# VH-VL binders against Methylated protein MJ0556: the designs that were tried, part 5

Target 1, 173 residues: Methylated protein MJ0556, of Methanocaldococcus jannaschii (q57976)
Amino acid sequence: SKFVKLHLVRTLNKYKELQKIRVKDVMISGDVIITTPEKTIKEIFDEMIKHNISGMPVVDDRGVMIGFITLREIRKYMTSHPYLNVGEVMLKNPPYTTADEDIITAFEKMIESNKKLDQLPVINTKYPEKILGKLEGIIFMEDIIKLLYENIIKELKTLVSFYNHNTEIKIKY

## First folded at step 1 (VH-VL)

Design b15 (framework fv_barzolvolimab)
Fold by ESMFold2-Fast, scan of step 1:
Structure b15 (fold): chain C 173 residues (1-173), chain A 120 residues (1-120), chain B 107 residues (1-107)
Amino acid sequence: as target 1 above (173 residues)
Amino acid sequence: QVQLVQSGAEVKKPGASVKLSCKASGYTFTGYYINWVRQAPGKGLEWIARINPNSGNTYYNEKFKGRATLTADKSTSTAYMQLSSLRSEDTAVYFCARDYRYSGWEFDYWGQGTTVTVSS
Amino acid sequence: DIVMTQSPSSLSASVGDRVTITCKASQDISNYVAWYQQKPGKAPKALIYAASTLQSGVPDRFTGSGSGTDFTLTISSLQPEDFADYFCQQYDSYPLTFGGGTKVEIK
């Protein structure tokens, strides 16, 4: 149908536009909430709750990201060892992205991570296999999901609604 | 500036024990592991063990388990290695070296080495 | 244990020469390789980490490359102070292991 064809074309065009969006277009680069390896997990737990975040880049005295600490990792030790240092609990080799990577690839890294990450650190590195690099920002899964919803899912819901209505008519008639 | 300063040369008889020290300065001692590596005359490098000075946790090469014991004193920023039941094959230069605790980086700074000679 | 096989065991070179040393790991170690220089009677000095990152203060004539199992250290224009022993090291897994070393000596 004309209706279905029009909305399929719109959905495809919106997907093509999403493929052009880079991490740098969506990431937070100023005022990134970070921590250091010597802080205790109890201190960081309180900060994460206050800021409604589930993870923080861990940065050393040289400004290099050395790891990533998550509520999931903190949870494992909070009851028994709340005074463990962040550096002892953090992910030493977390998934990460770069400013020029596309947001779909970044989203896939979050989804495929067995650490259930809600965000990825954005680093400047010459070594893609190594996390050692200057922290440039952070990108949140929530922000990517909002873009996917507005550009893809909303159009698909319109198509599904049309399909269901037509299916009901055919069953009845 | 970062420095690791090791104790002086030791001469021991077979069956004795030796305790070497490695004093760190110029950085946060608890932020780096301390590794011990030996080098027999004219030979290559052999890793013995690593200690986390912050926790006291140790990681040993199986070849040296039971003979090597690593400790660290945070108040003096000094790491120690004791090697027991010495044999002539233990004659070597023993180095301490730090590696960054959180990144898995290489040994960026080394002590000058301590010569241990085991002879009757 | 991860075995690091270094070649050649020795080489003779002249000032100004391009020198290449190779190191092969017995299993995939990603980029967790360091290179060290050792002069007679001295402690090793770190040159390169993460297979290709220069240590601060190391001349840019030293370059490292490789990933997985095959790694190379290159000195683009050998200087008098570069005659030394060179060692690779993996820090991917315990026990940490070193290559057998390469002696770079005057031709």
Scores: ipSAE 0.006, ipTM 0.480, lowest interface PAE 10.9, mean pLDDT 83

Design b16 (framework fv_barzolvolimab)
Fold by ESMFold2-Fast, scan of step 1:
Structure b16 (fold): chain C 173 residues (1-173), chain A 123 residues (1-123), chain B 107 residues (1-107)
Amino acid sequence: as target 1 above (173 residues)
Amino acid sequence: QVQLVQSGAEVKKPGASVKLSCKASGYTFTSYYINWVRQAPGKGLEWIARINPYSGGTYYNEKFKGRATLTADKSTSTAYMQLSSLRSEDTAVYFCARTYYDFEGSTYAFDIWGQGTTVTVSS
Amino acid sequence: DIVMTQSPSSLSASVGDRVTITCKASQSISSYVAWYQQKPGKAPKALIYAASTLQSGVPDRFTGSGSGTDFTLTISSLQPEDFADYFCQQYNSYPLTFGGGTKVEIK
């Protein structure tokens, strides 16, 4: 069908346009909520609840990201050891992205991660780096999904609904 | 059981290339960096390069830049190093090794090592 | 590049002896030093990281010390299984570099 072929071509073209969108065009770069390894998990748990966030980059005195802490990790210790330090509980080698990476690659990193992250830290990878790099921002999965929905998923849903609506099909047998 | 298992010995001619493998098991492959280090007969340890298996991001010792290429396959938990334009001075045992983090976030010790792969370059 | 100068290159010792190996960095590396033991035909084994922190499972007769440019590995009472090569390594900056090694031989 011409209808199906046309919408498939449009979907592919929209996907190609999305591949041009970079992390820096979508990320939050100002007032990123961060923590440091010496803070207690009790302290940052309260902050996460207050700001309705599920994770924070962990940075050192130089602004270099050294880890990532999530509500999932905190929950394991919160009732028994609320005064453990962030550095003792954090993900030490979290997945990350960079400002110039495309949003599709960033999205794939989030869903492929065995940590099931709702966000990725955005870092500047420069030599020398001991762990990761200077924190530049954070990108949320929800913001990427919104762009995918508006540009790709709508078109795919249109194709599906074409065959689900009451359409009389002539068949020989 | 945390383990890194390397491919078998290689004998190559000068000018050839070699590709070595390092298979990880017993831990989350994408949560640790993999380093490559060599040791020539009667000489010390020499660091070649590092790869982040999650991102594919690499860092190379300038001495090996352009000749060494690191890759990693997440689906098989295997890291690879290809070394091209081989010379007799590349004859060595090649090790892969995992890097861990201190709670203060500034220490790298190679805590788990592969058993090594002997590469001999001869005419 | 940071050059790690290790001394001595070799030493002869008897079981029960106190053995000291030193490592000097060409520039300050804070405490970013690791020590490794290597036996013939084997991969190196981590002994110490952060200059003085003992790796899990390593006997407490091994001690590391130092900061800045001067670092020391000490074996307080040498055991038969300790006859091996020992290497220091800096991980303060790239490229990562190792000392030349110290062979600890039976007297």
Scores: ipSAE 0.000, ipTM 0.449, lowest interface PAE 18.8, mean pLDDT 81

Design d02 (framework fv_dargistotug)
Fold by ESMFold2-Fast, scan of step 1:
Structure d02 (fold): chain C 173 residues (1-173), chain A 122 residues (1-122), chain B 106 residues (1-106)
Amino acid sequence: as target 1 above (173 residues)
Amino acid sequence: QVQLVQSGSELKKPGASVKVSCKASGYTFTDYAMNWVRQAPGQGLEWMGWINTYTGNPTYAQGFTGRFVFSLDTSVSTAYLQISSLKAEDTAVYYCARSYYDEWSGYSFDYWGQGTLVTVSS
Amino acid sequence: DIQLTQSPSFLSASVGDRVTITCRASQGISSYLAWYQQKPGKAPKLLIYAASTLQSGVPSRFSGSGSGTEFTLTISSLQPEDFATYYCQQLYSYPTFGGGTKVEIK
């Protein structure tokens, strides 16, 4: 139907608009909640629950990101070994994104990861080859999904309202 | 069956030290944390801190640093609480309790020692 | 530190009565709340964890409810062996206990 075809065109246009949004427009760039390899996974689990987060960058004494720890990895060990250190459980060389990458590419990195990550650390990759990247922020999958809902669902609601109003007017006259 | 068995009661003079033991059996000692809880006569329960039985790393609650030391002997599945420079205010029953973690519902102290009464008096 | 306030601090009830004890947290603790029973001269015994889950072997007359900052322990029909002091405990951060509720059977 014409209605279905118009809806498809509008949905595709909203998807294209999402490709223009960069990580820096969505990421948390203020005080990022981080941890160190010496803390226990119990301490970090408690901290994640307190802050309602499912992952944390792991930094060394230089402030360099050396890994990433997730609730998913912690859960594998909590029943049998709740007192392992973060450094023993963390993902070494985790997936990451940059401030200038688009959010669709960042989202694809999360879902294509064999760890199915709910967030990515955002790092500065402009350091010289032998200097590790500085942590600049964190981006959450739920923030990207919210943008999809706001762009797709709002457009759909507007379209439905338009057609309902037009049919009411037609019936009256 | 899981058991935590503590050492017997102690009567000490002010300024002395005491070392309370908590011997675990019936489970893998290093798979669970050991907590210490104090109860002064006629008072409620007060968490003192816990020790990581896998790494040996202790964590103390505020107010229990300095004179209080948590330690382990993993070869005999035993946790220890040492109190130095004893004061009258240290008179209490001291309990050890293991932490149990359920991934879906969180933590609890599922097994407790019988308690060790430490009396500090002249 | 997260503070837990229990009410009442003391109650006297008859066998067969429904008894309700309340525990309030100074901040949100989700469902990370446990209840313990302590009989005179004995160590505490775990009754309930995760706010509402009965520990294995605990009689079904005990139940827990609540989330966030307000929690309740209920004994549906008090028995003579239920004479004890009851404590709530939060495990959302470093553990803290409520002040306790002493239940005396008439």
Scores: ipSAE 0.005, ipTM 0.480, lowest interface PAE 15.3, mean pLDDT 81

Design d03 (framework fv_dargistotug)
Fold by ESMFold2-Fast, scan of step 1:
Structure d03 (fold): chain C 173 residues (1-173), chain A 121 residues (1-121), chain B 106 residues (1-106)
Amino acid sequence: as target 1 above (173 residues)
Amino acid sequence: QVQLVQSGSELKKPGASVKVSCKASGYTFTSYYMNWVRQAPGQGLEWMGWINTNTGNPTYAQGFTGRFVFSLDTSVSTAYLQISSLKAEDTAVYYCARGFYESSGYPFDYWGQGTLVTVSS
Amino acid sequence: DIQLTQSPSFLSASVGDRVTITCRASQDISSYLAWYQQKPGKAPKLLIYYASTLQSGVPSRFSGSGSGTEFTLTISSLQPEDFATYYCQQLNSYPTFGGGTKVEIK
């Protein structure tokens, strides 16, 4: 009972600690793989395969993000229209995050997105509803999942192991 | 709707210069490259080069360096072709045509109506 | 530069005929070939790109085929409005055009 309660408290405290982690602590900010609206979806498809990524921010010459392009959208057109440009296929109003947003909110944006994104662009914007922000980085779902696993899933595994050893235990908390 | 509208015909003497304009509408000007294509009387199509409308950087085909200059005015979505020190062999219809980045393989999907430049003494 | 040779240079055909125009490249250009139609006194119009992809709004009687160095444009049933000069263009390197094929309606 006391053992189970201790580990439950630790799990809750680790979740609270995760809510304090900001996007800037986890994001990739150097050498972000980006594209521009004039590139073809064929060029970008080849580049995504080479780098094992499923999406790229679309930026202008100043590094301002104007859209986001995904492998899923590219695949819809690749066989019939491989020379469509990125600007014609890209998501013009993609989900995004900011450096100071917490990683749980960023994760929820990826999961709740109708576009099934594996990553979010990180922008600095004066207008939160607009894509006119400077690109600062990219955050990947897999990096957030690793943090969730280390801080929550491992602790829950310990609790489940204890419960299975003591089959009659009932948790009251 | 996408349109490319070029300036009117020009009659020039050898040694003069000419500046042909190509005004784009119906799309984001800086998202596409602008190509220039020459067609001499009774002859086929000849690619002169292209200009990156986002950066302003031109690329010229072999034979079109020196006297030929591609430029832009992005504020009015217009590309320009300037030919200096005109020669009789420059007599041709000059077309602008929308294309894309160098490695794209993208076709010329929209064309201007053409500008006839006649060089005669 | 990559040279494109079109054949024939001229052809005369009747309405309803199947017309085939050939374009040969001096080097392998994969499928990076487009076809254009030019009517007298008018700008060229894109018909086909990536060797066989029909441009939106172009009638289905036009089709393209080929890869590598040999390409064909076919008009399955020639119409009066198809009187024009047809050009192939390679886009595998700096663009070059074929010499053109003039199609006259008998």
Scores: ipSAE 0.000, ipTM 0.468, lowest interface PAE 16.8, mean pLDDT 83

Design d04 (framework fv_dargistotug)
Fold by ESMFold2-Fast, scan of step 1:
Structure d04 (fold): chain C 173 residues (1-173), chain A 121 residues (1-121), chain B 106 residues (1-106)
Amino acid sequence: as target 1 above (173 residues)
Amino acid sequence: QVQLVQSGSELKKPGASVKVSCKASGYTFTSYAMNWVRQAPGQGLEWMGWINTNTGEPTYAQGFTGRFVFSLDTSVSTAYLQISSLKAEDTAVYYCARDLSWFGEDYFDYWGQGTLVTVSS
Amino acid sequence: DIQLTQSPSFLSASVGDRVTITCRASQGISSYLAWYQQKPGKAPKLLIYDASTLQSGVPSRFSGSGSGTEFTLTISSLQPEDFATYYCQQYDSYPTFGGGTKVEIK
C-alpha cells in the first residue's frame, strides 16, 4: 500500500500547510462593506440584497467595530419596525477572528456559532475601553470551504477511489 | 512487454492546435495513470499533469490549465495531449510517462519516445 | 510546489571515476525521491525510486541515498554509457524535477 501511504502523507502535509494559512492571506481587507449604528434596518436590508451579502460589520466613526448585523436579525423586525436603527438590532458580541489566526479555527468559529454566520469580521487589537477592536477586514466561509475542498477533500476522494477499486480487484481475483 | 509509442513530430504556426497521441501496449491500460512531461530545447524536465485512465479525470500542474487538454480513448489504449492557441514558448519535446501506481502523482517507470512540437512562423 | 536543487549542474569526468550528484528539496519529502538518466535525443530512464531502491535492470554501480531534504546519486565507477544528464524527481506532492546534472567526458 505504498500508494495509500503516499496519499496519506500528502493529505497530512496539505492539512499542515492549511494550518499555516492565516486569515490575513484569505480575508478581504479593502473596501469592506460596513454600516453604522444610526442607519435603519430597511436601508441595510436593501444594501445587503443589492450586494448579495448576509452580514455587515457595524463600526463607529473611529473605525472600531461595535457589533455585527445579519439578515436573520433584520428579517425578524423588518415587517413590523423597518425604521429601527442598526444599533438596536445588531449582535453586540459577535464571534470574530484576527489576521494571524489560522483559517481552520476561523471556520470552526463560523459553524459553531449559534447565529450560523457566513462570514467573520477580522479585528486588530482589543481596546481596554472597548469589547471589540479596529476592523481590518472580513473573511467569508465560502473562501475557506474552497481551500478545504481543494486541499483535503479531493485528496481523500482519490484515496477512497483507490481503496474501492483495489477491493473490487482483490475480491474478483 | 510494456511500450508507449507516441505520434510523430509536428511543425505548427502560432495560433494553431496540435494533438499528440501516446499508444500503450503490454499492460492493462486502465490500471496505471498516465502523466505528461515537457522538455523545452536545452532545458530540463517539467511535469504537466496526469490523467486517471480509469475515470478519465485530468489533473493539471500550475501553468498548464486552459490551453492544454488531456484525454483518452480506452478502446485503443491511447492517451492524448491537445494544445490549443500554440505559442512559440510551447516548442518542446512532449513525453507521456506511466505512473507506477494506478492513481497518479508517483514516479514514472516507462516513457514514450517523445514528440517534438515546433511552433514557428 | 516543492523545489529541487541539483548540484553540480555540470561535471566533467573520466571512465572509472566515482561520481556523486546531490539533490536538495525545499522541504522534507521523506524518501519520495526518484532518479532518472537521460541520454541525448532519448526519453528519460528510471534508475532509482524511494531514494535508494534500484529499478530492475539498472547496474549495481548506481546507488542512491538520503532522506528528508538531502539526497545523493552515486556512480561508483563511471562507464562510457553513463555519460548523460541525470534528474531527481520528488513525489511527496505534485511531481517536480531538479534542474539536471550533465555528466560529460573529460
Scores: ipSAE 0.000, ipTM 0.439, lowest interface PAE 21.1, mean pLDDT 84

Design d05 (framework fv_dargistotug)
Fold by ESMFold2-Fast, scan of step 1:
Structure d05 (fold): chain C 173 residues (1-173), chain A 119 residues (1-119), chain B 106 residues (1-106)
Amino acid sequence: as target 1 above (173 residues)
Amino acid sequence: QVQLVQSGSELKKPGASVKVSCKASGYTFTSYWMNWVRQAPGQGLEWMGWINTYTGEPTYAQGFTGRFVFSLDTSVSTAYLQISSLKAEDTAVYYCAREYLYGDAFDIWGQGTLVTVSS
Amino acid sequence: DIQLTQSPSFLSASVGDRVTITCRASQGISDYLAWYQQKPGKAPKLLIYAASTLQSGVPSRFSGSGSGTEFTLTISSLQPEDFATYYCQQLYSYPTFGGGTKVEIK
C-alpha cells in the first residue's frame, strides 16, 4: 500500500532525526533541584512534595554528584527516622546519562532501571564505566516520551488505525 | 598543604597478608576519589582500582579482584589496601593517588609502599 | 580496556635538545589524557592533564598536544633534571597507563 509505505518511510526518517537529538538538547541545565548529603530526609520530603518531583541528585560542595535520592527511599524511613541524613539513605550507584548521549539511549536507561526513576541525572564523566561525575543537568522521562509521541508514535498509530480497518496487523505498546 | 603519606615497607612470606595505609591531610578527604596503582620492580604503572571516599564503594580492575580489598577510615582520613594470600608476583611498590578535577588526573600521590614477598 | 602505546620506549638526547614522546590510544579518548614524570625511587608527578593543560609549577618547556587517538609530550629544551621515565594515562574509561618512555641524557 502506498499509504502504508509513505507512513513507514516517515516513521523511519523521524527515528533517524531522533538519533541526532542529544540529551543536552532536551535536559534542564539551570535551576536543577538538588540536595546535599547533610540535609534530613524530612526537609527533602517537603521539597519533593512542593515541586512535584520524585527524585533529585545529591551533590557535594563542588557540584559532583555523589548519589541520588528518591521519594520511595524517603518514605521507607519517614515515620520512624525523619531526621536521617540524605547521605545515609541515598542511592549510591544511580543510573545516569551524559550531555552528548542520544535521547533514545537515555530513555532506555530510564525504562530498564529497577529504580523506576522519573528523571535521570546528566553528569560530566571521563569514565563511561564510572557513575559519578560533575552534575550538568537533569532529563525527565516525560519530555522524552513527548518527543517520541510527536515524532514516532503518532505515525505508528495512524498506520495501526489503517491496518485495523483493512487488515489483521496489530501492534502492542 | 595537600599530602598523602603511606605506611612503611613490608617484608612478608608467601601466604601472609599485608595492609598498606594512605593518610590524607590538607583537604576534605571525602571530596576526592582515591586510586591505587602498582609498580612491580623495573615495570611500568598499573592501575588497580579506586574507592569512592564518601560512599566507601570500591571498584577493582579485572586483575585485582579477590585477594585485594580497598577500605577507608574517614574519621582519620585514611585509605587502606589489604592483600591476602600474598604471592611472589605481588612484590611491588604500591601507590595511593588522589583523583584531580573530577577525574581529570591523579594530582597528588603517596610516596609509595614497597611490599616484598619472599620465602 | 583502552590500550596506550608509547614510543619510543627509550631515548637518549643531549641537553638543549627538543624531545617528543608519542602516545597512541586503541580508541578515541577525546582529550582525557595525562602525562606523568617519574624519577628513580620516587612517586610519579603530574605534568599535563586534559592533553595540553600544564600543571601549576611545571616548567614551560613541557607541552602536550593531540586529541582522539594520537598524543605527544614535548620537551622544548632538555635539561639534566629531566632524566626520568614518562608515562601517558587515559581517563576516558577505567584508567590505563602507557608502557613508559625512559629518557636518558647523553
Scores: ipSAE 0.000, ipTM 0.500, lowest interface PAE 12.4, mean pLDDT 83

Design d06 (framework fv_dargistotug)
Fold by ESMFold2-Fast, scan of step 1:
Structure d06 (fold): chain C 173 residues (1-173), chain A 122 residues (1-122), chain B 106 residues (1-106)
Amino acid sequence: as target 1 above (173 residues)
Amino acid sequence: QVQLVQSGSELKKPGASVKVSCKASGYTFTSYAMNWVRQAPGQGLEWMGWINTNTGNPTYAQGFTGRFVFSLDTSVSTAYLQISSLKAEDTAVYYCARGDYVWGEYTYFDYWGQGTLVTVSS
Amino acid sequence: DIQLTQSPSFLSASVGDRVTITCRASQGIYSYLAWYQQKPGKAPKLLIYAASTLQSGVPSRFSGSGSGTEFTLTISSLQPEDFATYYCQQLDSYPTFGGGTKVEIK
């Protein structure tokens, strides 16, 4: 079928297009929700719930990211030590991405992370030995998933629907 | 095209003051730090310090406190080095150089001004 | 402050020669080392950063190696335009430069 071939080609082309999309094209670069190492985990817990986020970059007074604090790590200490400082609980060497990395690689970093991250900090790092640098933005898993849905999954659903309709008719007759 | 253009040579007497300018173009001025480097006649390169172009906060190397002042005019993308109470040993070529400071680390200096010769003689 | 010692201070070589300049740091600086070329009367030019990464536009005959405390700059086939003084610079703390190596072509 020409229809099946056309949609298969479209799906492959959409995947190739996605491989060209860079983190900088999807990331949030303004008004990033951040915290500082001197805040308490109680304060940050309340902010995470308010903003419906599971993590925040931890930055110093120069805008340099020094760590990443997650809701999972906060929950470990909240009941017993709610006044621990963010700097004491934060991930000091979190997974990160850069503005020029492709979104598929960024997504895989989130999925493969043992830290169960729903987002990655976007940093400017000029040295291979350093994993932290100036915070440039944040990229959310949900925004990547939305792109995957619209560009690949939706096309696949269309193709599957067409195939099932035609297959059922042929089997019936 | 990125370029840093410095002011012309200066001939001063001991005790005078001098102000060297470094005008940046071809990039966002506040996205990079500005470094100052001195080279005395017959000597090597000596880092003097840097200024954060976003905050205006200077950091001076040991030996360059007191008489040396880094400043900015962000409206014209220009950095300044002022030397007060000039001494004969201040005779040198002064360079501005673009770099950055991230996580207590310095970025390599990828663009340099052409240098300003300051001569202090009686 | 971290001190950088360059050797030799002076060298002379023929066009086509392989030349090596060494830079030794007084303490470990990982790969936070850059190399600059300075021609007489001109500003320094960045050649190499992060110990071994060649700056765009710099000829491939230049290369850098090393980590920790021992670093080298190599020019694989010296050209007439390579007459210059070469400086290493550490970027692990407050930047410091080596004393320089003057290369003269015989």
Scores: ipSAE 0.000, ipTM 0.467, lowest interface PAE 15.8, mean pLDDT 82

Design d08 (framework fv_dargistotug)
Fold by ESMFold2-Fast, scan of step 1:
Structure d08 (fold): chain C 173 residues (1-173), chain A 120 residues (1-120), chain B 106 residues (1-106)
Amino acid sequence: as target 1 above (173 residues)
Amino acid sequence: QVQLVQSGSELKKPGASVKVSCKASGYTFTNYAMNWVRQAPGQGLEWMGWINTYTGNPTYAQGFTGRFVFSLDTSVSTAYLQISSLKAEDTAVYYCARWGYSRYDYFDYWGQGTLVTVSS
Amino acid sequence: DIQLTQSPSFLSASVGDRVTITCRASQGISSYLAWYQQKPGKAPKLLIYAASTLQSGVPSRFSGSGSGTEFTLTISSLQPEDFATYYCQQFNSYPTFGGGTKVEIK
């Protein structure tokens, strides 16, 4: 069908346009909830529950990201050792993205992560002090999913509706 | 000049106890966690656990609970490993190793090792 | 526990040779892997962390590569002082070490 072909082309074009959207266009760069290695896991567990977040970047006094701490990692030690420092529990080499990376690649990093992250830290890899680099922001999986729904899923729903309508007409006659 | 200096070799009988020390210098003791690693004669390295030098709270790897105790004396920048009810299987070189306040869980400085021999 | 398998367990090589040691993890560990050198009667010395980052003061002939489950330590031109046992170590969970690779100079 000509209709199906047109909508498949449109869906592909929408996917290509999504590949042009950069992390910097979607990320949160102000008021990122962060922690430092000397805080206790008890303190940040309480903070995570209060803010309804599952993870936060760990930064040094210069704002360079040195790790990432998650509720999953904290739960391993909370019952036995609630006063462990963040620096001792954090993920040392977490997945990360940069401001200029496309959102599809960022999303794939989250879903392919062996740590099941709901967010990715955004770092400046051009900052010379650390491999992980200076923290510039955070990008949430939920925000990427919203963009995917609005740009791709709606177009796919149109195709499905067309298919079902034509099938019903054929069956009716 | 970071240094970890351990106590000398020990020869003990089965059933005795031993206390190994690891004295740190050249850095702020409470800013870095201390780990214990064991190496039996002719064997590889085995992680035993770690102790938070700021809080004093120890964490033990599976298999090193009960007879093994990690402790500290922060006034002299020293970590201790105590082994009770010694068995022949405890014969090994015991290392202290520094970790923490870094993005990576690697051991950047190691003590020279303490040989504990359990024999009659 | 995450198990690390090193190969070969032993090798004998000549000065100037390119030496490759492999470390295989029983499950994915991203780049959470370090390499250590241990000389007879001495404590281990950190060579490489985060799979490929060379520790300060370590000669440039040492390099690391890999991610996920397959990792490699390479010595581009073996020197007499490189006689040692080499260990990989993961830190994606409770730390575990590989069985070691003994490098003997011919």
Scores: ipSAE 0.000, ipTM 0.456, lowest interface PAE 14.5, mean pLDDT 83

